# Miniprotein binders against UPF0696 protein C11orf68 (C11orf68): the designs that were tried, part 22

Target 1, 235 residues: UPF0696 protein C11orf68 (C11orf68), of Homo sapiens (Human) (q9h3h3)
Amino acid sequence: EDGFTAEHLAAEAMAADMDPWLVFDARTTPATELDAWLAKYPPSQVTRYGDPGSPNSEPVGWIAVYGQGYSPNSGDVQGLQAAWEALQTSGRPITPGTLRQLAITHHVLSGKWLMHLAPGFKLDHAWAGIARAVVEGQLQVAKVSPRAKEGGRQVICVYTDDFTDRLGVLEADSAIRAAGIKCLLTYKPDVYTYLGIYRANRWHLCPTLYESRFQLGGSARGSRVLDRANNVELT
Below, E stands for the ipSAE of ESMFold2; O stands for the ipSAE of OpenDDE; V2 stands for 0.75 times the mean of E and O plus 0.25 times the DockQ between their complexes.

## First folded at step 17 (miniprotein)

Design p5 (from o2 with Y15W; at its last look DockQ between E and O 0.67; V2 from the best seeds 0.74)
Fold by OpenDDE base, look of step 17:
Structure p5 (fold): chain B 235 residues (1-235), chain A 92 residues (1-92)
Amino acid sequence: as target 1 above (235 residues)
Amino acid sequence: SITIRIEIRKGDRTWYFYWVVEDPERLRRFLELILRWLRYLKVDEVTIEIKADSPEEAREFAEILRELFKELGFKDVTIRVEGDKVEVTGTL
């Protein structure tokens, strides 16, 4: 039912986060092993539940690549949630600015560029490009969802440390484009995920801050980035 | 709105999940969905805290949680209601 899709996606995301991950960690593994790892675990073939004949025998929640500079920092998510509840109880107006301030106050600043691709060569090629960019230090961390039984689209997530740093967000878009990716990208702060804020929420908050569209023959970035909150092109 | 906090223990690791729903029917459906996933994941322990709009609603949610935990085969189920909050803990 269309009315419960957000809850389904949230529960599936929770389960994926808790299942085993296939990780290439550039901090501990030589970059020269990346190509062999990519060949062993192409995301179009890695199955969510470890089906017979897949590269994985056990369930896999995510396939991830960590760059040399990657340091996990989610900030004070519990404090953020408490402050969000207090804000709701206060009856004060809730705006994108309010959420931005909460995120800053609690240091919950991570965000991600998202792309959705059908299983197959284009997905595996896109993932390989992103994985190389991470290992080469152009990006810090990325993950891709494994193949689901239903053959639905897989998602690649490319993270940035600070969704409030517009330049860093735009630099990540540029690196993704330089990796040869031409599909639509959307940028979402993790704060919206941690607070259960999804599309069509009661506060009319848009969880997508930016949209990137590939442009042939355009500026050095090869994309147009739209600020969704202000409806302004940034590039 | 109804706030849901879930603490999940599996082995030596703990995960936290947070969600908000608008009505009790959505709450029931969401809790059932989550608890089914937690069973799939073979977690050791689950704690769910729900903040209701009233103590009466908190008691209603306590019964929903009791029923769902029982139906889904959780063990060692404990339920606490404190004002507008309900906490349920169970094991698999």
Scores: ipSAE 0.818, ipTM 0.947, lowest interface PAE 0.5, mean pLDDT 91
Fold by ESMFold2, look of step 17:
Structure p5 (fold): chain B 235 residues (1-235), chain A 92 residues (1-92)
Amino acid sequence: as target 1 above (235 residues)
Amino acid sequence: SITIRIEIRKGDRTWYFYWVVEDPERLRRFLELILRWLRYLKVDEVTIEIKADSPEEAREFAEILRELFKELGFKDVTIRVEGDKVEVTGTL
């Protein structure tokens, strides 16, 4: 039902967060075990619900890799949500700038680069490259959705710890490109996720802060990054 | 707009979710999707808090949640309405 697409996606995202995850945690698992783990759990074959013949017999919400230096910190999410509710009743204008300030005030600064790929070798190869970059310390944490429907695209999320640190976000883009990823990337701050704000919202807020396109012969990072708020190329 | 806050407990784990819904006509469907997932996930306890746009709307949502919790087999259902806020708790 196209009229409930956002609601369906939000509910499914909740369910995926709550189902078990398949995790390679470099903080507790030797890096030499990564290749075997990747071979056992290719994202194009790990099924959302544990279909017969897949490597998992039970539901899997996400497949994730945690880097050696990964230190999770979601910030003051409850305070953020309370301040957001107060702001809505205050009559003050709601803009990308006010969202940014709320995120800074409450230390909810993480964000993610996103890519969408069809199941198959390209997806599995891209994920393997990202996972190796995480274990090698070039990226901090990434996850990929399991296969939920035949032919449907899956998503790889590569997290950064501070969306206001433009250089750090661009360094993550460069690390993704160095892993051989050539598809479109979009960057979304997590504050929108924690506030439940989708693209079709009443404030016309745009959760996508940056877009990255692979460009042959470009900078050392091999990408062309567009700042969506100012329509300005950064690289 | 309508805000939805959910606290979910299963075993030793607790999850918190927060959503904003602009259209009240979409809210019933969204709540049904959420609760069907929570039943599938076999959660122990769920608390849903909705902040409506008016006290009248909050009372309407209270009855919708009562119906959905009953239909989907939740037990020990409690409901509290205060002004434009409604809170419903249930167990599976």
Scores: ipSAE 0.734, ipTM 0.920, lowest interface PAE 0.8, mean pLDDT 88
ESMFold2 (binder alone), look of step 17: mean pLDDT 85; pTM 0.855
ESMFold2, look of step 19: ipSAE 0.707; ipTM 0.914
ESMFold2 (binder alone), look of step 19: mean pLDDT 85; pTM 0.854
OpenDDE base, look of step 19: ipSAE 0.812; ipTM 0.945

Design p6 (from o2 with V43I; at its last look DockQ between E and O 0.70; V2 from the best seeds 0.76)
Fold by OpenDDE base, look of step 17:
Structure p6 (fold): chain B 235 residues (1-235), chain A 92 residues (1-92)
Amino acid sequence: as target 1 above (235 residues)
Amino acid sequence: SITIRIEIRKGDRTYYFYWVVEDPERLRRFLELILRWLRYLKIDEVTIEIKADSPEEAREFAEILRELFKELGFKDVTIRVEGDKVEVTGTL
């Protein structure tokens, strides 16, 4: 690793956000069409750049499902960025608490549970479970990355409205687990993405706030959730 | 640290991107990477604002941007340096 992995991932994410998306919108499309849509666009077969042998001939940045209650709100990202620059120039200490306050002040509160899966049946099955949970109203919105030519892992992102609402974050974990997902989950606020804060940043900020591990025979949630900032189990 | 703000117009949509790098070499490499992606995306227009640590560094970044925009075949390239900030606009 040439130490430039974060920049590559950021540029790829930017490009994916700007390419066409395959979207199932439950606000405008009957829930009865979900199964046919999932069968038409399995994420393990949808290709990032389009291929004559894939379900998509054109590039696809993301495959997404929007729930009935989904309302996109990113907050004041520009104000957040300006305040972050001012903070850096002030020489004041930068802490996770500082970022939390900036996020609250500018209403940039969205976050996501992330899971990484190899292409194939397990990914498509996981995605189908998540998509159903979104359409059923247990989750608000989710997206999955299409298959890259290099055969790398695909990511499923399940969003929550407020990373500062611990209960809402935990409820989303529970819904993901109820959908049959057993892999490791990490929760990341979008504020870290909007500020270019990645792993091993100069401020020693951890962009992962929570980690969820599946537990057999555990509590009703079926997972253990760790608060990474405080190193405390929440469940 | 060097702050990079990117505004991208593609059709009727505008996209914003934000990044921070630690040094000029990393900046050059990052800008090249981004501009190659923008070429792939067939964007209409891009504006890049960079905040440097000094006016001298801002001028250095202006030259880097000029070279990269030219090399990557951007058109209508305009460059402005204002204090510790540089702004570059170009089209594809």
Scores: ipSAE 0.818, ipTM 0.946, lowest interface PAE 0.5, mean pLDDT 91
Fold by ESMFold2, look of step 17:
Structure p6 (fold): chain B 235 residues (1-235), chain A 92 residues (1-92)
Amino acid sequence: as target 1 above (235 residues)
Amino acid sequence: SITIRIEIRKGDRTYYFYWVVEDPERLRRFLELILRWLRYLKIDEVTIEIKADSPEEAREFAEILRELFKELGFKDVTIRVEGDKVEVTGTL
């Protein structure tokens, strides 16, 4: 069971962040080069640690696409973490509203839609659609994990710049669905990641803010989005 | 609970990680996983700060980190314990 513990996953995530990334950066690379880049580095074939039979012989932590408007700004993460530690020692209650207030105060507002897909055509097709949406400006930043040696599901992360802006988060969901993606999406504000708050935490906080399910029976390319904190449907 | 803050320098880049460990019985394994990855990644310098639940626990973590840094071949190791906090710095 050690291979599936939160500690193993956290250490592996650290290593992925620190290994080299394969990046298509629309700020410095013409959009006409995107299709060739996607064909060279399909996420189902790019390997985490390198493989002689794969596109990469050296480790790759992430495959990413940065849009023309990409402006990385994590906000005041150190101040956020200090305020979080002070709050914990104060004896005051810790609630989803308290975390939201901390995120706003320290400008740590980014978040991401997540999807998990098995390696293969569906993953590569989904990634290509997302990457094109980023380069065309409908989305700002996305990344996808490379293939692990044992296989297993891979993750695509599609970032938004403000989790408190529900309309903006829903617009990103719509852009993802327009790329033909029908699987379950979950939305997680980055504040939970920066504070090390995971699913099974002592405060019973839920790091998943929204769930999006593809809406069957309509031709609108819409989705059914549930606000997990308030148990309220938004669409 | 136990808070782990880590600052890592590799080349001209600096990386920051922050974790909360709710189960202290798993702490040595987690620290070993982190440090083995850092050796594999060939980082230049790491600083680990642990905030424990008590000064006694912080001293226990200091000894764990001392042993792990030594076992894994880190150099220039310095350890500082102040109250419920321990800070360890090492280079590769």
Scores: ipSAE 0.731, ipTM 0.911, lowest interface PAE 0.8, mean pLDDT 88
ESMFold2 (binder alone), look of step 17: mean pLDDT 85; pTM 0.853

## First folded at step 18 (miniprotein)

Design q1 (from p5 with E32R K70E; at its last look DockQ between E and O 0.68; V2 from the best seeds 0.75)
Fold by ESMFold2, look of step 18:
Structure q1 (fold): chain B 235 residues (1-235), chain A 92 residues (1-92)
Amino acid sequence: as target 1 above (235 residues)
Amino acid sequence: SITIRIEIRKGDRTWYFYWVVEDPERLRRFLRLILRWLRYLKVDEVTIEIKADSPEEAREFAEILRELFEELGFKDVTIRVEGDKVEVTGTL
């Protein structure tokens, strides 16, 4: 609006977190109701602000599915942030190992696989597959952004409990691929988000820990996963 | 760099946000955007804590926050400055 594009995006992200979410909660809702819910709220048609013709008449910040084992726990985020500030003023070096240790110490261990898709059938089909995987217990929790007014790319976030548990992160990748997802996936630990550390940061930290690419000739379960920190293939 | 912590209460729910701003020149406009959204969302109470690069800068930010809270209609505004930190609380 006046040249603060990153600031506008940050403020809008806050508003999306605070606006109502459309949630299918498997902890309280029978799995047999999932298909009807997905048909009512396809992410390509649920609009951020309740545009005419939308299935929603009010703003929607996120569309989410909670698995039966979903137990929200962000960890000690405030302690993490305080320790981060103290570290910066101490003059000690800032490295990926430093952030990993802070995350462990404060139990801020969650992370997410991300995929970006344009509105339309591919997005809605991908979301439906992810939502079913969550309700069936192969994944624990996922969310997808609603449609923006211009219809730009939307994001699906698939969460995992512990980014330091490589096998658990790879199992989530496998479950995503088994749902028929073939696009690029990137994995970001939540610690980077909670500390406001983005791609262009002054410490040259890489917030993307893993990249997953669909492997040619494989089934939906085949993927090539690259560890971005070490530039080494894990699969 | 400048660190912004915000605690927002609406009903029985509370949200926490954390941002880092590298350029103090952009801080006023960013805070205005945040507070405009919070007014639109009809929150009950907002507490903003800013960690500045110096105590002098913290006092400058205290004045900016006081002006913005007034501009955007927040009530019961309280301000606390301690060293390089400013904390402002207001209600709608």
Scores: ipSAE 0.745, ipTM 0.917, lowest interface PAE 0.8, mean pLDDT 88
Fold by OpenDDE base, look of step 18:
Structure q1 (fold): chain B 235 residues (1-235), chain A 92 residues (1-92)
Amino acid sequence: as target 1 above (235 residues)
Amino acid sequence: SITIRIEIRKGDRTWYFYWVVEDPERLRRFLRLILRWLRYLKVDEVTIEIKADSPEEAREFAEILRELFEELGFKDVTIRVEGDKVEVTGTL
């Protein structure tokens, strides 16, 4: 509505992050319980606001799985934001390299592979595959958005600790592909989110660093990963 | 451009939100949207810092913030204007 879509999406994302999460924590819960948990809370049925007949009676912002090695660390987000404002005021050129350096300096290094899927069996199956990969230690943490009232696409986010570690980003792509996911993946550092850098921003920064496309019979990884900043294939 | 920092406290957890808007009308609309969500979320405290292009604009934003905080039923509303910056804190 009225060209305010970015603000709506940002506010909804904020609210989802702050609402209760349905979490399977592999650090405290036996892996043998994962299948029962997945069956209880299929993301296609879990509703954002706890609609009647949904598995959840209360609002759910995200459904998440934490791996055994998961340690939440967002870094110095406040320092990052202050440095970003100082940079804007300085009139210095702002590049993806500049943001990378800011992220490194403030230890705000997390990033995520994103996939968008329609509600239904394919989503729940994809989520189950990702959740298993997290519990098995192939991935560290993942989350999926609950079903919206409008029945829009749900997003699965698979995190990596360091968006500057190209190998780790590629390993996560490989693990996602090994879980049977064939859709388009886009990788976004969280630093762009923390700085309010979305699509069509005034700095012409692309918040998507990598794109993964599934490929039949090609690379051992089953995907082609494109560095969008440099327009270079990494695989 | 108008820079918005939002610090949100709910229980022992704090969240930070950062946004940029191009004009005061968009600012008002955005702040109203955010504050409605914060009310929905039943947060304990919110602090909004806005950086304006001038002290005059910062005062305008202070009034916008006051109006919105009051409209949306925030309590203990405090407003501070320091140069081109405005800070507003309120509780629910």
Scores: ipSAE 0.807, ipTM 0.946, lowest interface PAE 0.5, mean pLDDT 91
ESMFold2 (binder alone), look of step 18: mean pLDDT 85; pTM 0.849

Design q2 (from q1 with V43I D44K R80E; at its last look DockQ between E and O 0.79; V2 from the best seeds 0.74)
Fold by OpenDDE base, look of step 18:
Structure q2 (fold): chain B 235 residues (1-235), chain A 92 residues (1-92)
Amino acid sequence: as target 1 above (235 residues)
Amino acid sequence: SITIRIEIRKGDRTWYFYWVVEDPERLRRFLRLILRWLRYLKIKEVTIEIKADSPEEAREFAEILRELFEELGFKDVTIEVEGDKVEVTGTL
């Protein structure tokens, strides 16, 4: 409301990343326990601050599921930031291609499909579908935001290892669609987050590389994926 | 534009946050917001680096940071100004 919404969201995201996470790790926990864990911690009921009567007594930043092949690697984020500052100082044109090259050079290649859902059964069902896909190895890692006090939309993030691998990004979209999710998806590389590049940035960079729209009866993938940078359909 | 880099240590983990603001008022407001969250998180150690447009502006930002760190009860506050850069370190 006061034109400071981006900063609030960024600070909240920072705090959520640093608060405790509820994690199901398929590397250490049998897949047979997933259903019990999902029932114990439905994201529509898990509260951000551990409100009375919630499944969690302590603050929860994220609820996450790690697949068997999950290996956390953020790359050289510090080197990326330094190179980004140097690039800004150089006066060279900054393009999506420039950021892609920076990301590749510093191995900061992670990205995520994002979906926003209202709290409730549809969210919990969507999350359960994603969690299964992660545990089954169709997806590597996913997280969902806990319920906020204000009852706003919760976000599910489904990660891919490499935003430059178009095939991998599209495969993740397909897996999300196969899990029964029909909402709008947007794909955002983490490099934009690490560089503080949000909507309406001074460089006119769009932090959303791809948009997936569900389509009935069309493609074998059940979605149309738009490359926003080039305004080209990929599917 | 003012570039803000925040390094946050909590146990064996380090988090990096990067932000850009256009003016000193927005900087102050943003830093206050961040530092409140850091207090909430019971962060033991934080380093904030700010890159200003000038050494004069960097000195202004150093004072803003001092005031905010003191206001928020940070300890062992160190402030270094080098050219257009400010580095602030503090503990909670």
Scores: ipSAE 0.731, ipTM 0.910, lowest interface PAE 0.6, mean pLDDT 89
Fold by ESMFold2, look of step 18:
Order: structure tokens, then sequence, then C-alpha cells
Structure q2 (fold): chain B 235 residues (1-235), chain A 92 residues (1-92)
């Protein structure tokens, strides 16, 4: 709400990234063990700092599922950041198009579908569906935040490897919907995160590239996907 | 604009963070949050580079960083100012 809220969230995100993660890695763990793991670590019960009574005794930054094809590759982030600084001092215009080009040039192409859900059965059910989709190969990698406070909303992130590959991004949306997810989804390219560009930034850039709304009687995929940059419907 | 780069070594991994803030008060508040989290994470050494809009502003930020590192109990603080950049290294 305030202009400082983004800084608080950024600092907390840094800490969560560097704390331990609870990971189901399909590359080293049989798929038949997934349901037991999900039952042991429901995101509504896993606490950020290992509260008494939690299934985890130590801090957890994220709960994640890695698919068989997971291959971590952030691209040339440091080169991206250097080019971004040069662009800012060049006097050239800063637009979503220039950010897209920087991301392409430096191969920082990942992005994520985001959903926010209150703690409880709905969150745990949604996470389980997404985790199964990852292990089955319809999605590549996903993570969910643990419970951090008195039950504020938690976030599920479903990653795609190339935000410029619109078909791939839409296929991920379809896989999320096939898992029974009906809430609003927003898509954010990781380039905005690596450049420290948040909603209240001085360039008025919008980090949300796509919005997906579940729709009965709509497309066969059950989604209405809006391109926020061009204000056009993709589905 | 004020650019913040942080390099953190934890185990065998090096973490790189990059942020932009608009003014010195936001810079001070944000860095206080960051440094508090680094203490929670048990980070022993941190390097922070700040790029200012001018050499004069960089010198002002050097003083802010000195005060903040002292306030938060950092030791062996080294501050270098070169042109419009400030680099601070400190030990928890």
Amino acid sequence: as target 1 above (235 residues)
Amino acid sequence: SITIRIEIRKGDRTWYFYWVVEDPERLRRFLRLILRWLRYLKIKEVTIEIKADSPEEAREFAEILRELFEELGFKDVTIEVEGDKVEVTGTL
C-alpha cells in the first residue's frame, strides 16, 4: 500500500530465497512418493520459521517441486543488469519493448504464473494438483510459499522457461487449469525481478504481462487470457 | 536513481541482488531491512555497491552506510568512494 511495501517484500523474498527449501525432485525421487510427501508438507501447515507443531523444525523459504526436465538456468543476469544501467544513462526511452529486448539479448527469459490463496484446504489442494502436473511433465517447476504470519495469503509460482514463447506460456496456463485451478492467475517475467522493478517503479512499467481468468463456457482450455501490454485477449 | 548491488557468499554459493531506490531515506530504510535479514541468515561478510547520481551524492551515501553499519554492529567496515560509486564491506 505504501511506497515502502515493495521494499519490505523484496527484502523478505531475498531471505526466503536464501533459507532452506523443501524440495520434491522428480529427477531423484520416484513419482509414487509424491502423495506421501504432499501429505507430510501441506503448504498451509509448513511454517516459515519452524514454529512448534509444524511439520518442519527449521526455517523453510519455499516448498518446491522439480520436474524430470528441470535444468536451472537464470541466463546472463549480471550482463543484463549492466546493460540496464547503461540504458538508463543513455537518454534512450525505457519501455516494455526495451526490457523485452534486454531479456532476449541476455537470455533471461524465465517467467511465472502466480496465484494467491488463503491458507487451508483450497491452497493445499491447488498445490497438490500443480505438484502432480509437474511430476507428470505438464509443468516444469513450481514453488509455494510457507505459512509466514497469522495466515495471510500464500503464493504459488509456476515457472515457464521463456516468456517470449507465448504458446508455451499459454500451455502452462492450460495445464494449471486442468489441475482444477479456478482463481485469477497473473504472469510476470523474471527480468523485472532481476532488475528490481516493482509495481511502484519510477518508469511506470507493469511487471504483469498476462492475466488469466477461469471461464465456464469459454475456450476449450477454460481460460480467458489478457495481454496487459497490448490490451488484447489471446484466447 | 540510486542503484544497490549486493554480493553475498553463503557456503559455496554466491548470491547477487540488485535494487533501485529513489532517495536517501528509502535507501537507509531498505538497507536496514536487508542487513537485518543478513544477520538472521548468519551472513558474516557482505559487500554493497551503491551508484549515485553524482560524486557528491556518493559521498553522502558513504556516511549513511557508515552510520548504518555502526548502528547494526558491523565490524571491520571498509568504505571506498570512487566517482559516483560507494563500495562498503563489513563483517558481522
Scores: ipSAE 0.715, ipTM 0.896, lowest interface PAE 0.7, mean pLDDT 87
ESMFold2 (binder alone), look of step 18: mean pLDDT 79; pTM 0.775

Design q3 (from q1 with R26E; at its last look DockQ between E and O 0.78; V2 from the best seeds 0.74)
Fold by ESMFold2, look of step 18:
Structure q3 (fold): chain B 235 residues (1-235), chain A 92 residues (1-92)
Amino acid sequence: as target 1 above (235 residues)
Amino acid sequence: SITIRIEIRKGDRTWYFYWVVEDPEELRRFLRLILRWLRYLKVDEVTIEIKADSPEEAREFAEILRELFEELGFKDVTIRVEGDKVEVTGTL
């Protein structure tokens, strides 16, 4: 986990970001075309490198849907990184609160709900529901990884504009659940990604800020959302 | 720790990446993988900036970067060392 595989995964993530993406952009494409697009490019069949028999002939890094309200804004990432470097040299303690403040100061506030699913009908169904929610305006932007050559779980990312806006994050969770998704969701602020802070980091920071678990029984049917940084239930 | 900042240009697009590694051997392994991918992706230009723990370490990294760029066939390679920072630019 800690050797070649970590380095290989980081390099492959870079390559996926740089390879072509398959994008349904609701800002320029009629919503009536969505179902045909979803049928043409199910994530369980779109291959990372364009394997024979797949719907794509060329490499695909990500499959994405942009909502009508999607306005890309990464914030002051360079300033964030400079301040992060200064903080590390300062000798001041590094805590989740410190990262939160850096993100606020530099306006790097986006984050994402993540779900990991095996290739197949459940993945394609979940993605289709998410994509429809994005086009209908309940969610702003989402992406899903293509099928890897060796197989394995794929990831759906559902973005929100501001990880400090708990109501907005909870509304995105609700929209995901309304699409019929019942698996575990984890939320990662983009600030952790931009600073290269992964699960096994020397500061023992947890990049997963929120967890959402769907409950079917008892007195509550719906999401149970936990703030992992503070060990506090939000729902 | 060692900070790696990479700017990549291909056509009308530019990408920025930021990573942190723990030691020089991890740096060498990681950058080799990165540069192999960038060659495969046929990028136009790559600039790598490394912030080391000391100016001496930065000079050592300059040699590592020179070797890697040469190994992977990059052209027009320029290297600058300023204090604890190394900046290398190369083209394909």
Scores: ipSAE 0.715, ipTM 0.903, lowest interface PAE 1.0, mean pLDDT 88
Fold by OpenDDE base, look of step 18:
Structure q3 (fold): chain B 235 residues (1-235), chain A 92 residues (1-92)
Amino acid sequence: as target 1 above (235 residues)
Amino acid sequence: SITIRIEIRKGDRTWYFYWVVEDPEELRRFLRLILRWLRYLKVDEVTIEIKADSPEEAREFAEILRELFEELGFKDVTIRVEGDKVEVTGTL
């Protein structure tokens, strides 16, 4: 992906985060309403810009489900950015370990499992499974991208509170697998997003910390999780 | 490398965006892109801070920012250059 593609994807992601969200909040809405909400707003039909005939008349950046334990906390993103600038100026080697320490220092610890699915029944079914897992307290929060005009794959993001908590990251993978999702998952800390660190960045940092591959008949978790930084299997 | 920090206010919410570009042409392209999105989003206020490699380059970036803010119809445009840093604020 050329630099132009990265800029466009980043700007589009920013715009999606700032546009209205369709949210099911389990803290305020009875769990019994989830099925009706899922039926009303299937992600394969919800359009990014509220196209005629879509369930939404207005732009939707994300469709999201908040669990009972969800507490939005991004940490000190400004302090993180300032420290990152200072680090770049220092000429010190920048490593995944360096970013981990910056993230810890500024409490910017959120991360997400990502899955990409084509629009349609499989996406909507996967989303319904994730949404249920969130409402049932197996996951904290998840979001799915609406359908783009050009089509393409939609992304489901399942968040964890701390990308440095390996157990929490693995538990979320297990919950996603328990929801019946068999596709490739990649885990990305939000710190990389906040610092503009995308694929093919000049620091050669991989924004993907973990990769989960579905495994038939193997581990109790139904997946193999690879630590991408160390090239070590965790499961 | 040119570091770009964007603070975006819409109602009671503030968002932060961070990006890095390698040259002034890329900077112009990126800023035009992002400011178009911000106009689409009907944000209330945008603040952009750019760190340059020199005060001379910071002044160049200030002119780029002025041009783009004006081109895209931002109001109340203020520009501040301090050493190797430029800050631009505008409203929609």
Scores: ipSAE 0.744, ipTM 0.922, lowest interface PAE 0.6, mean pLDDT 90
ESMFold2 (binder alone), look of step 18: mean pLDDT 84; pTM 0.833

